# VHH binders against Endoribonuclease YbeY (ybeY): the designs that were tried, part 28

Target 1, 156 residues: Endoribonuclease YbeY (ybeY), of Chlorobium chlorochromatii (q3are0)
Amino acid sequence: MSLELCNSTRQAIPNKRLLQAIRMVVQGEGYEIATITGVYCGNRMSQRINRDYLNHDYPTDTITFCYSEGKAIEGEFYISLDVIRCNARHFNVTFEEELLRVTIHSALHLTGMNDYLPEERVAMQAKEDYYLQLLKTQKSISPQKSTDNAIFSCNS
Key: E = the ipSAE of ESMFold2; O = the ipSAE of OpenDDE; V2 = 0.75 times the mean of E and O plus 0.25 times the DockQ between their complexes.

## First folded at step 19 (VHH; framework vhh_5c3l_4)

Design v1 (from p5 with W104Y; at its last fold request DockQ between E and O 0.78; V2 from the best seeds 0.73)
Fold by ESMFold2, look of step 19:
Structure v1 (fold): chain B 156 residues (1-156), chain A 125 residues (1-125)
Amino acid sequence: as target 1 above (156 residues)
Amino acid sequence: QVQLQESGGGLVQPGGSLRLSCAASGFTFSNYRMSWVRQAPGKGLEVVSEISGSGDSTKYADSVKGRFTISRDNAKNTLYLQMNSLKPEDTAVYYCARVYIIYYGNTYKVHMDVRGPGTQVTVSS
């Protein structure tokens, strides 16, 4: 079993809170972790992945590879911190709040939750809100400042 | 090593039926979404059908809805495609594939991870 986060950028991210958010979603939805790799990257990598896999030539906030459908999750996600920063300003929320929401969104996809149909999008947003609130009320975790491209479980 | 092996192809008259099988090994079969894809002469790959790891959810191309049925037996590590009311347009090499979902934005794409060598289905008088 492994849960690893990789930061290929120079931007600081709240590693401990991100790990807790992922674990909370996976456990709360009744799943287990076989292997999850989360990559926090810039627009260049996001755009490349979109071109190579998805016929897009622009970056997106997250791309989630859901390899398995059993209770033991196998998957990866790629989140563009550049898109997160832009969206945080658009939604008038902090960078950290937007990053946690998108990380939770990716983890929910890893549990098999879809958001293609309108009713699925409503359900996804409700779950995002639920886990964001649960994270706030269960345990306080201080954000950590970081200038490294690596986090404690992996290398960029 | 992941291995997929199709069988059950052959020559059949229009209106006939065939059942394709795919034996899977080298992975926990029930954990993975599976698909049948086909390639008609001179054409690209077309996704015919897909089925969730549990077997609870299925999807079909419009061209085969009501005629083809995908199923799986997780105890035997085997994927099936029952093809009824076959048409000459169904002539193709049929591949068993392990697939996974890539989510992006408010949409997703099914990506082919591994496929077998295929089995020929020919529908002709």
Scores: ipSAE 0.771, ipTM 0.847, lowest interface PAE 0.5, mean pLDDT 88
Fold by OpenDDE, look of step 20:
Structure v1 (fold): chain B 156 residues (1-156), chain A 125 residues (1-125)
Amino acid sequence: as target 1 above (156 residues)
Amino acid sequence: QVQLQESGGGLVQPGGSLRLSCAASGFTFSNYRMSWVRQAPGKGLEVVSEISGSGDSTKYADSVKGRFTISRDNAKNTLYLQMNSLKPEDTAVYYCARVYIIYYGNTYKVHMDVRGPGTQVTVSS
């Protein structure tokens, strides 16, 4: 089991809370982590990933690669802190809250949850709200295994 | 090392049947969505069929719907494609592929990361 978060920016992010959020979602949805890599980046990297994989030459809040469909989750996601900052201002929430929400969103995708249809989007948003509230009420969860890594610097 | 190996291809007359197999190794087979894709001469790669890790959900291209059946045996790490009522236009190299999903916005894209060397299927009278 490996959970790793990478920050390619100079902006500080709530490392422990982000890890907790991902663990909470994965466990809460009845899954386990095999390998998850979360990359927090700027618009440049986001746009590059979006361009290369999706033929969209613009940055986006999150791109989630879901490799697995079983109970053991394998995947990675790329979250643009620049877009998060913009969204936070737009929605009149804190940067941290928006960052946690989008991280939770990505984690939910990794569990196989989707938001293709309007009703699915509503359901997913409800899950986001649920886990955000849960995260606010719970203390930090200790790492289950030594393979869970905290935030490290990205080489990109 | 992730490996996929197709088998079961061959020459068949129109209306005939073939059953393709794909042996998977080097990864937890049941944990991954799998796909059959094909490439006809002078044409691009076409997704033929897709199956979830558990086998609970399947998808087919319109061109093969009702004729082809995708299945898997997770205990044997094997993917299958039963092809019935074969047509000349089904002539192609058939590949099994491991696939994953990319979520972005409110949509998604299925992406292929590994495929086998392929097996030739020729439908001709």
Scores: ipSAE 0.733, ipTM 0.898, lowest interface PAE 0.4, mean pLDDT 92
ESMFold2 (binder alone), look of step 19: mean pLDDT 87; pTM 0.864
OpenDDE, look of step 19: ipSAE 0.724; ipTM 0.901
ESMFold2, look of step 20: ipSAE 0.713; ipTM 0.844
ESMFold2 (binder alone), look of step 20: mean pLDDT 87; pTM 0.862
ESMFold2, fold request of step 21: ipSAE 0.741, 0.746, 0.723; ipTM 0.840, 0.836, 0.832
ESMFold2 (binder alone), fold request of step 21: mean pLDDT 88, 88, 88; pTM 0.873, 0.872, 0.873
OpenDDE, fold request of step 21: ipSAE 0.680, 0.679, 0.684; ipTM 0.880, 0.882, 0.885

Design v2 (from p5 with T107S; at its last look DockQ between E and O 0.68; V2 from the best seeds 0.73)
Fold by OpenDDE, look of step 19:
Structure v2 (fold): chain B 156 residues (1-156), chain A 125 residues (1-125)
Amino acid sequence: as target 1 above (156 residues)
Amino acid sequence: QVQLQESGGGLVQPGGSLRLSCAASGFTFSNYRMSWVRQAPGKGLEVVSEISGSGDSTKYADSVKGRFTISRDNAKNTLYLQMNSLKPEDTAVYYCARVYIIYWGNSYKVHMDVRGPGTQVTVSS
C-alpha cells in the first residue's frame, strides 16, 4: 500500500496538504489506499497523456486513471499545474485552492464517484466543497503510513 | 502475471444459446471491472458488456441488451457471458478483458489493459 506524489515541474506545491487531501477523501468516502500515484506536471505532459489515451491533443486540468473498483483503491492521476494556474485566474481563486480542488476531484473519481450528468456534477462539486472546507479546518495532517512516499521529482 | 482465458464458444443456430467463461489469474479479480468485447470479421472491436468488481453494476451494448447477461464468480475468479437468442450478427471472436476507467472533464472512457486470446462464436443456420 502506497500513496506517492511526484512533481515533474520546478514549481512548488503544497505537498503535505495535497497528501492530506487525498487521504481525507479516500477515508471519508469509506475506501482505503492500495496504490495511488499523483503526478503534477506541465501542459506538455498533460497534452501527451491526453493525446495518447483519449485522442485529445490539448492539455487539461486533470486526467484520472481508476484501475480498481473495490475498497482498496488503485489508480493514478495527472494534473497540469499550468492549467490549474490559468483556471485559478479565471475563477478568481488562489492557485493553491484550485490545485487542492482538482486534486480532491481526482481523488473522488478514484473512489468511483461520477460527474457525467448535471446532477452528478452538482453532487461532486458539493463533495469538493465539503472536503476543501474540512481541509481548511484541520490543522494536523493525517498519520502517514510507512509505505507512503512524500513528494518526489518525476524523471519524466 | 495477469492472465485471462476464454472458453465456451462454438457453432450455434440462430435463436440458440451459449455460455462463455473466462478464467482469470495473476491479480485480485474482485477488485477489477471486467468486460466482454467482440470482433466480427472485417469490423472493429466492440464492447459487449461490462461488470463492476463486486458484480453489482452491469452495462450492455444496445445490440445485445435483453439477450446477453454478464456475471462473475469472484470466488472462482471467473467471468461469464450468457448469450441467448443469438443472431448471425453476433458471430465474432469474443474476448474477456480487464478494464479501467479514465476520467477527464465531465467525461470518461473505459480502457482495456489485458484481454484473453478469445473464443470463436459462430451463429449460422
Scores: ipSAE 0.716, ipTM 0.897, lowest interface PAE 0.4, mean pLDDT 92
Fold by ESMFold2, look of step 19:
Structure v2 (fold): chain B 156 residues (1-156), chain A 125 residues (1-125)
Amino acid sequence: as target 1 above (156 residues)
Amino acid sequence: QVQLQESGGGLVQPGGSLRLSCAASGFTFSNYRMSWVRQAPGKGLEVVSEISGSGDSTKYADSVKGRFTISRDNAKNTLYLQMNSLKPEDTAVYYCARVYIIYWGNSYKVHMDVRGPGTQVTVSS
């Protein structure tokens, strides 16, 4: 059993909150963790992964590799913090709020949830909202202030 | 360490049937989605069929729907493809593959992780 987060950038992220979110989703959906690796990276790495695996040359907010099926999850996800900051501005939410939502989104994919069809997207967003609210109920979530507004690039 | 070995290919007349088998070892077979993929002469790889780790969910290419049936026996670590009403265009090397799902945006794809050496199916004409 391992759940590990890796941050390949200099931007601080709320590791404890992110770990709590992933555990809450996995347990709440009735699953267990065999191995999950979460990588928080920049647009360059996201773009490389998209190019190498998905045949397109642009970054995305998250890419989730769901290796196994069954009760014990094996998987990885890669989240671009550059895309998160851009999307947070676009949606008028804090960086931490967007990061938690996308992390929950990735964890839900690891449990086998799809979001290709419109009704699936509605269900996914409802689950995201549910787990975000549970995080607030279990422990107060203080928005983390971002100090690096000048470096982000939004080129999705 | 992960090994997939296909068998059951051969030469068959149009309208005939074949059953392909794939023996899996080196991993917990029931935890993984599996696929049959084929490559016709001079063509790229085509996904023929997919089956979930439990066997409860299956998918087929339009070209084989109603003629091919994918199945698995998790107790024997074996994947199967029953091929009926074979046509000359089914002539190909058939590969057993372990696959997984990659999600991005609102999209997904099935990615081929490991495949076997393949078995030749030739439908005469």
Scores: ipSAE 0.777, ipTM 0.839, lowest interface PAE 0.5, mean pLDDT 89
ESMFold2 (binder alone), look of step 19: mean pLDDT 87; pTM 0.864

Design v3 (from p5 with D56G S57D; at its last look DockQ between E and O 0.89; V2 from the best seeds 0.77)
Fold by ESMFold2, look of step 19:
Structure v3 (fold): chain B 156 residues (1-156), chain A 125 residues (1-125)
Amino acid sequence: as target 1 above (156 residues)
Amino acid sequence: QVQLQESGGGLVQPGGSLRLSCAASGFTFSNYRMSWVRQAPGKGLEVVSEISGSGGDTKYADSVKGRFTISRDNAKNTLYLQMNSLKPEDTAVYYCARVYIIYWGNTYKVHMDVRGPGTQVTVSS
């Protein structure tokens, strides 16, 4: 099992809450973690990934790579903190609340949940709301050795 | 190390059949979505068919629907493509590929991760 968060910016992010959110979604949907890497970055990196992999030249809030379809998840996601900040202002929510929602969204994709059709988008939002609320009502989970402490920066 | 090896290609007359096989090693085969992709002379790559890791979901290009069948045997780490009613237009190198899904902005794309060296299929009178 390897769950790692990487912050390629100098802005602090709520590491413990983000890890808790990812684990909660994976367990709640009946999956296990083989390897998950979460990268929190800026618009430049998001735009580069969109250009290189997706043939378009704008940043997005998250890009999620779902490598596996088995019970043990292998994948990674890239979240632009610049987009998150802009969206949090637009939606009148805190930066942390928007960041947790988008992190939960990415984790749900890693479990194989789609959001292409309108009814799928409604179902995705309902799951996001469910896990966000569940996270707010729970006490912090106990620290785990190794993977819980393996957060690294992607840049300098 | 991930390895994919195709076999079963050859020369066949129009209306004939071939079955392609792809032996997979170096990864847990059942955990991954797989695809057959082909390249006709002087053309780009065309996705022919996809199959989920479990084998429960399949997709086909319109040009092959009703004629080709993708399947997998997860116990033998093998992907198959049954090709019936072959046409000269099906002449191509056929590649076995491991693929994965990229999500963004309420959309997704299937991305080719690894492919084999390919097997030639030639349909000619």
Scores: ipSAE 0.752, ipTM 0.844, lowest interface PAE 0.6, mean pLDDT 89
Fold by OpenDDE, look of step 19:
Structure v3 (fold): chain B 156 residues (1-156), chain A 125 residues (1-125)
Amino acid sequence: as target 1 above (156 residues)
Amino acid sequence: QVQLQESGGGLVQPGGSLRLSCAASGFTFSNYRMSWVRQAPGKGLEVVSEISGSGGDTKYADSVKGRFTISRDNAKNTLYLQMNSLKPEDTAVYYCARVYIIYWGNTYKVHMDVRGPGTQVTVSS
């Protein structure tokens, strides 16, 4: 089991809280982490991924690759910090709050949660709110497995 | 190494039935969503059906809904496609594929990871 976060930018992010958020969501939804890689990047990388995999030549807040369908989650996600910053201003929230929300959103997708229908979007948003609130009230979660890695610098 | 191998294709008359099988190896079969895709002559790949790792969720293209049934036996690492009421338009090479889902915004896309060499299905009088 491994949870790894990569920051390809020079922007500071709340590493511990991001890791905590992912673990809280995965555990809260009744799943386990097999292999999760979270990549925090800029618009350039986001746009490249969006173009190559989705034929959309523009950056987006998050792209989540969900590989597994079982209890053991395998997946990765790419979050553009540039888009997050823009959205934070637009929604009149802090950068950190928006970043955590989108990270939680991606983690929820990794558990198989969908948001493509209007009612599903409402439900997913409610989950996001729940876990954001939970994250604010809890300083730590259950002990980590030794194979989990913290933040590292991306080479690409 | 991930491997998929289709079987069960052949020639059948309109209105007939076939059952395709796909043998999977090299990965934890039950942990992955699987799909049947087909390619007709001169046409691109078309997703025919999808099934979740547990088998609890299934999806079908409109063109095959009510006629085709996707299933799986995780104990045997095998994917199935029961095809009933076959039509000439169903003529294609059928592929078994391991797939994953890409989420962005409030939309998603199913992406093929690996597929087998395919099995020919011909529906003709």
Scores: ipSAE 0.704, ipTM 0.890, lowest interface PAE 0.4, mean pLDDT 92
ESMFold2 (binder alone), look of step 19: mean pLDDT 87; pTM 0.869

Design v4 (from p5 with D56G N106D; at its last look DockQ between E and O 0.82; V2 from the best seeds 0.68)
Fold by OpenDDE, look of step 19:
Structure v4 (fold): chain B 156 residues (1-156), chain A 125 residues (1-125)
Amino acid sequence: as target 1 above (156 residues)
Amino acid sequence: QVQLQESGGGLVQPGGSLRLSCAASGFTFSNYRMSWVRQAPGKGLEVVSEISGSGGSTKYADSVKGRFTISRDNAKNTLYLQMNSLKPEDTAVYYCARVYIIYWGDTYKVHMDVRGPGTQVTVSS
């Protein structure tokens, strides 16, 4: 069991809260972490991944790779901090709040939650709101027996 | 090492049936969505069917709905494709593949990371 976060940028991010958010979502949805890698990057990396895997030559807020279909979650996600910052301004929320929301969103996808249809989007947004609020009210969750690593610099 | 190996292909007359098998090794089979894909001569890869890790959810291409059935035995690490009412247009190399989903925005893409060497299915009179 491993949860690893990488920051390929020089921008500081709330490491502990991000880890907590992922754990809250995974546990809350009734899953467990096998292997999750979260990568926080800039537009360049986001665009590269978007181009290479999705044939979209532009950056996006998050790209989530969901490998598993069982309760043991295997996956990774890439979140552009540049897009997050832009969106935060657009939505008139803090950078941290938007970052946490998008991280929660990615984690929900890793649990197999979909937002393809309008009603699914509404449901997913409600979940995002729920976990975001929960994160605000709870300072910490019980640590799981895992080889979780704190955020480290990405070597990619 | 992740490995997939298809079997069960062959020559069959139109209206006939075949059952393909795929033996999986090197990963937790039940934890992954699996797919059958095929490639006909001169054509690209086509997703034929998908099945969730637990086997509780299945999907089929419109071209094979009602004729093909995907299933799996997680205890045996084996994926199956029962093909009934075969047609000449079903002629292709059939591959089993491990698949994953890429989410971005409000949409998704199904992707495969590993597939077997394939098994030939020929439907001809």
Scores: ipSAE 0.577, ipTM 0.828, lowest interface PAE 0.4, mean pLDDT 91
Fold by ESMFold2, look of step 19:
Structure v4 (fold): chain B 156 residues (1-156), chain A 125 residues (1-125)
Amino acid sequence: as target 1 above (156 residues)
Amino acid sequence: QVQLQESGGGLVQPGGSLRLSCAASGFTFSNYRMSWVRQAPGKGLEVVSEISGSGGSTKYADSVKGRFTISRDNAKNTLYLQMNSLKPEDTAVYYCARVYIIYWGDTYKVHMDVRGPGTQVTVSS
């Protein structure tokens, strides 16, 4: 089991809360982690990935690679902090709230949840709201038995 | 050490049937989405069909809907494509592929991770 987060930027992010959010979504949806790598990056890396894999040359807030469909999740996601900052400003929410929402969104995709149909988008947003609220109400919760991974950051 | 090997291609008359098989090894087959992809002469790759790891969800290109059936036997690590009512435009090399989903925005694509060497299907009178 491996859950690793990397931050290739100089922008501060709430590492512990991001890890908590991912584990909460995976567990809450009834899945387990085999390997998850989350990369928080800038527009340059997001744009390169979009060009190489998605045949377009602009950055997106998140790109999620769902490698497996079993109960034990294998996947990666790449979140552009530059896009998150722009979107947070546009939606008039905090950077942290937007970052947590997009991280939860990526984790929900890793559990196999789709959002391309209008009804699916409504369901996805409802799950995002649910897990965001759950995170807000679980401040200062006693740690479970040790199954937590170490927090990691990466810089280019 | 992922390996995919197609078989069952050949020459058939229009209206005929063929059954393609793909033997998979080197990975836990049931954990992965699989696809049949074809390349007609002078054309690009076309996704023919997809099937979820469990086999519970399938998708078909409009060009083959109602004529082709994708299935899998997870106990035998084998993917199948039953091809009925074959037409000359079905002539192509057919590839077995392991695929995964990439999500971005409110859309997604199915990305081909690994494919086999392919099997030729030729439909002519």
Scores: ipSAE 0.701, ipTM 0.831, lowest interface PAE 0.7, mean pLDDT 89
ESMFold2 (binder alone), look of step 19: mean pLDDT 87; pTM 0.864

Design v5 (from p5 with S30D D56G; at its last look DockQ between E and O 0.86; V2 from the best seeds 0.75)
Fold by ESMFold2, look of step 19:
Structure v5 (fold): chain B 156 residues (1-156), chain A 125 residues (1-125)
Amino acid sequence: as target 1 above (156 residues)
Amino acid sequence: QVQLQESGGGLVQPGGSLRLSCAASGFTFDNYRMSWVRQAPGKGLEVVSEISGSGGSTKYADSVKGRFTISRDNAKNTLYLQMNSLKPEDTAVYYCARVYIIYWGNTYKVHMDVRGPGTQVTVSS
C-alpha cells in the first residue's frame, strides 16, 4: 500500500487534510489503495502533461491517470495550484476548499467514476459535496495503520 | 516486467478468418483494460477494439463492427481477437495493448500504456 503526496511548488498545502480526503473517498466508495501518487504542481508542469498525453497545450485543474479497474486502486493525479487559486477566486471560495474539492474529484475518478455526460457531472458534483461536508464534520481521522505515507517536495 | 506477446497472424484470403491471441504477464491482468490496435502500411495507429478488465464491456471501431470480436480469458491471462470476413483493408500489424483512462476537464481518453511487438495480418488474393 502506498499513498504519497508531492508538492513541486512553494505554495503551502494542507497535506494532512488532503491525505484524509483521499482515504475517505477511496474507503467510502468501497475501494482500497494499492498505489496512489498525488502531485501538486504549477501551470508549467500541468501544461507539459497536457501537451504530452492529451494533445493540447494549456493547463487544467487536474489530470488523473486511472491505471486500474479493480478493487485495489493504482493511479496518479496532477493538480495545478495555479489553476486552483484562479478558480477559487472565480467561485468565491477559499483556496483550501477548492483544492480539497479538486482532490476529491481526482480520487473519485480513481474509483472509476466518470463525468463526461451531463448526468455523470451531476453525480460527480453530488459526491464532491458529500465528501467535502463529511470532512468538515469529521475532525478526527481513523488511526493510521501504515508507515508508507510520504509528504515531500517534488524535484521535477 | 510487463510483457505482451501476440500470435495468430498470417496470410489469409479475402473473406477468411483469423484468431489473434495475446499472452500477458508481469501484471494483474484482470485489473486492466485491454485493446487491439493496428497499423496499416503508410498509416497511423487505429484502435480496433477495447475490452474492460472484467470482460463485460467492449467497444469496436466502425470499420470492424460485426466482423471482429474481442474477448479475454482472465484465468489464462490471454486477450483474443476473432477476425471474420477479412478484407484487404484489414491488412496491418496488429498490436495487443494495455490501456488506462486519463481524465481531465470533464472528458477522458484511453491511453496506450504498453503494447506488444505485434503480429502481421495480410489479406490478399
Scores: ipSAE 0.700, ipTM 0.843, lowest interface PAE 0.7, mean pLDDT 88
Fold by OpenDDE, look of step 19:
Structure v5 (fold): chain B 156 residues (1-156), chain A 125 residues (1-125)
Amino acid sequence: as target 1 above (156 residues)
Amino acid sequence: QVQLQESGGGLVQPGGSLRLSCAASGFTFDNYRMSWVRQAPGKGLEVVSEISGSGGSTKYADSVKGRFTISRDNAKNTLYLQMNSLKPEDTAVYYCARVYIIYWGNTYKVHMDVRGPGTQVTVSS
């Protein structure tokens, strides 16, 4: 079991809170982590991934690759910090709050939650709000396994 | 190493039936969504059917709905496609594929990362 976060940018991010958010969502939804890699990147990388896999030649807030269908979560996600910053300004929230929300959003997708229907979007948003609130009230969660890695620098 | 191997293809008359099998190895089979895809001569790749890791959820293309049934035996690491009421239009190479889902915005895409060499299905009088 491994949870790894990679930051390919020079922007500072709340590493511990991001890890906590992912773990809270996975555990809260009744799943376990097999292998999760979260990549925080800029617009260039986001756009490249979006282009190569989705044929969309523009950056986006998050792209989530969900590999698993079972209880053991296997997946990865790419979050553009540049888009997050823009969205934060647009929605009149802090960068950190928007970043945590989108991270939670990606983690929810990894559990198999969908948001492509209007009612599903409402439900997913409610989950996001729930976990954001929970994150604010809890300082830490129980550690899972020692094989989890914290933030490291991305080479690509 | 992830491996998939299809079998069960062949020649059949219209209205006939075939059952395809796919043997999987090299990964935790029940943890992955699987799919049958086909490619007819001169046509692109078409998703025929999908099944969740547990087998509890299935999807079918409109062209095969009511005629084809996807299933899996996780204890045997095997995927199946029961094809009934076959039509000439079903003639294609059929592939077993491991799939995953990509989420972005309010949309998603099913993507294949691995597939077998395929098995030929020919429906002809």
Scores: ipSAE 0.724, ipTM 0.899, lowest interface PAE 0.4, mean pLDDT 92
ESMFold2 (binder alone), look of step 19: mean pLDDT 87; pTM 0.858

Design v6 (from v1 with V99I; at its last look DockQ between E and O 0.86; V2 from the best seeds 0.75)
Fold by ESMFold2, look of step 19:
Structure v6 (fold): chain B 156 residues (1-156), chain A 125 residues (1-125)
Amino acid sequence: as target 1 above (156 residues)
Amino acid sequence: QVQLQESGGGLVQPGGSLRLSCAASGFTFSNYRMSWVRQAPGKGLEVVSEISGSGDSTKYADSVKGRFTISRDNAKNTLYLQMNSLKPEDTAVYYCARIYIIYYGNTYKVHMDVRGPGTQVTVSS
């Protein structure tokens, strides 16, 4: 298992929360991590990747390489922090909230989820909202190994 | 370390059949989407067919629909292409390829990672 984040910019990012978000999505969708590399970069790198691999010359918020299928994920994603900053301003949300949403979006793609068709886009947005909310209700702590329900009854 | 080796090509008459095989090694075969691509003399590469890692989803070029069948045996690490009703226009070198998906915006594209050396198919009287 290898999950690594790389930041090629001077913009600080919340590494622990980003790692938590990725693990939460992968586990929640029923997958395992073989290798995932997340790269947080600027528009120049995003634009270069778009040109070299996608035959267009504009930056996108994320580009996700899904190398494998099956239960053990192999993949990479590249997120432009410049695009995140502009989009956060446009949508009137914090930089961190937009960054977490796009990171979750990339992780969902790594699990094989598409968003080409309109109904697929709706489903993707619903999953993004779900994991964002789940992340907000949790703290950055070690994974819980087991949970049991305590049942109590009063004797009569 | 990743290796793909095609076999089963040859000379066949129009209307005949051939079955191509591709032996895969150096990776967990069932975890990867696979493809057959071909190159006719003087032409560029054409994607003939694709198959998901599980084998549950397939896609074909219009020129081969109804005549070709892609399949895989994940226990034997082997990809197949059954080619029926062959035409002279099917003459090409056929390559086995491992492919992956790149998502961007609200779309995606398929990218080829590794190809074998190819096998010649010649359809001629």
Scores: ipSAE 0.708, ipTM 0.827, lowest interface PAE 0.7, mean pLDDT 88
Fold by OpenDDE, look of step 19:
Structure v6 (fold): chain B 156 residues (1-156), chain A 125 residues (1-125)
Amino acid sequence: as target 1 above (156 residues)
Amino acid sequence: QVQLQESGGGLVQPGGSLRLSCAASGFTFSNYRMSWVRQAPGKGLEVVSEISGSGDSTKYADSVKGRFTISRDNAKNTLYLQMNSLKPEDTAVYYCARIYIIYYGNTYKVHMDVRGPGTQVTVSS
C-alpha cells in the first residue's frame, strides 16, 4: 500500500496538504489506499497523456486513471499546474485552493464517483466543497503510513 | 503475471445459446472491472458487456441487451458470458478483458488493460 506524489515541475506545491486531501477523501468515502500515484506536471505532459490515451491534443486540468473498483483503490492522476494556474485566475481563487479542489476531484473519481450528468456534477462539486472545508478546519495532518511516499521529483 | 484465458466458443445455429468462460490469474480479480469484447470479420473491436469488480453493476451494448448476461465468480477468478438467442451478426472472436476507467472533464473513457487470446463464436445455419 502506497500513496505517492510526483512533481515534474519546478513549481512549489503544498505537498502535505495534498497528501492530506487525498487521504481524507479516500477515508471519508469509505475506501482504502492500495496504490495511488498523483503526478503534478505541466501542459506538455498533460497534453501528451491526453493525446495518447484520449485522442485529445490539448492540456487539461486533470486526467484520472481508475484501475480498481474494490475497496482498495488503485489508480493514478495527472494534474497540470499550468491549467490550474489559469483556472485559478479565471475563477478568482488562489492557486492553492484550485489545486486542492482538483486534487480532491481526482481522488473522488478514484473512489468511483462520477460527474457524467448535470446532477452528478452538482453532487460531486458539493463533495469537493465539503472536503475543502474540512481540510481548512483541520490543523493536523493525518498519520502517514510507512509505505507512503512524500512528494518526489518526476524523471519524466 | 496477469493472464486471461477464454473458453466455451464454438459453432451454433441461429437462436442457439453459448456460455463463455474466462479464467483469470495473476491479479486480485475481484478488485477489477471486467469486460467482454468481440471482433467480427472485417470490423473493429466492440465492447459487448462490462461488469464491476463486485458484480453488482453490469452494462451491455444495445446490440446484445436482453440476450447476453455477464457474470462473475470471484471465488473462482472466472468471468462468464451467457449468450442466448444468438444471431449470425454475433459471429466474432470474443475476448475477455480487464478494464479501467479514465476520467477527464465531465466524462470518461473505458480502457482495456489486458485481454485473452480469444475464443471463436460462429452463428450459422
Scores: ipSAE 0.725, ipTM 0.900, lowest interface PAE 0.4, mean pLDDT 92
ESMFold2 (binder alone), look of step 19: mean pLDDT 88; pTM 0.876

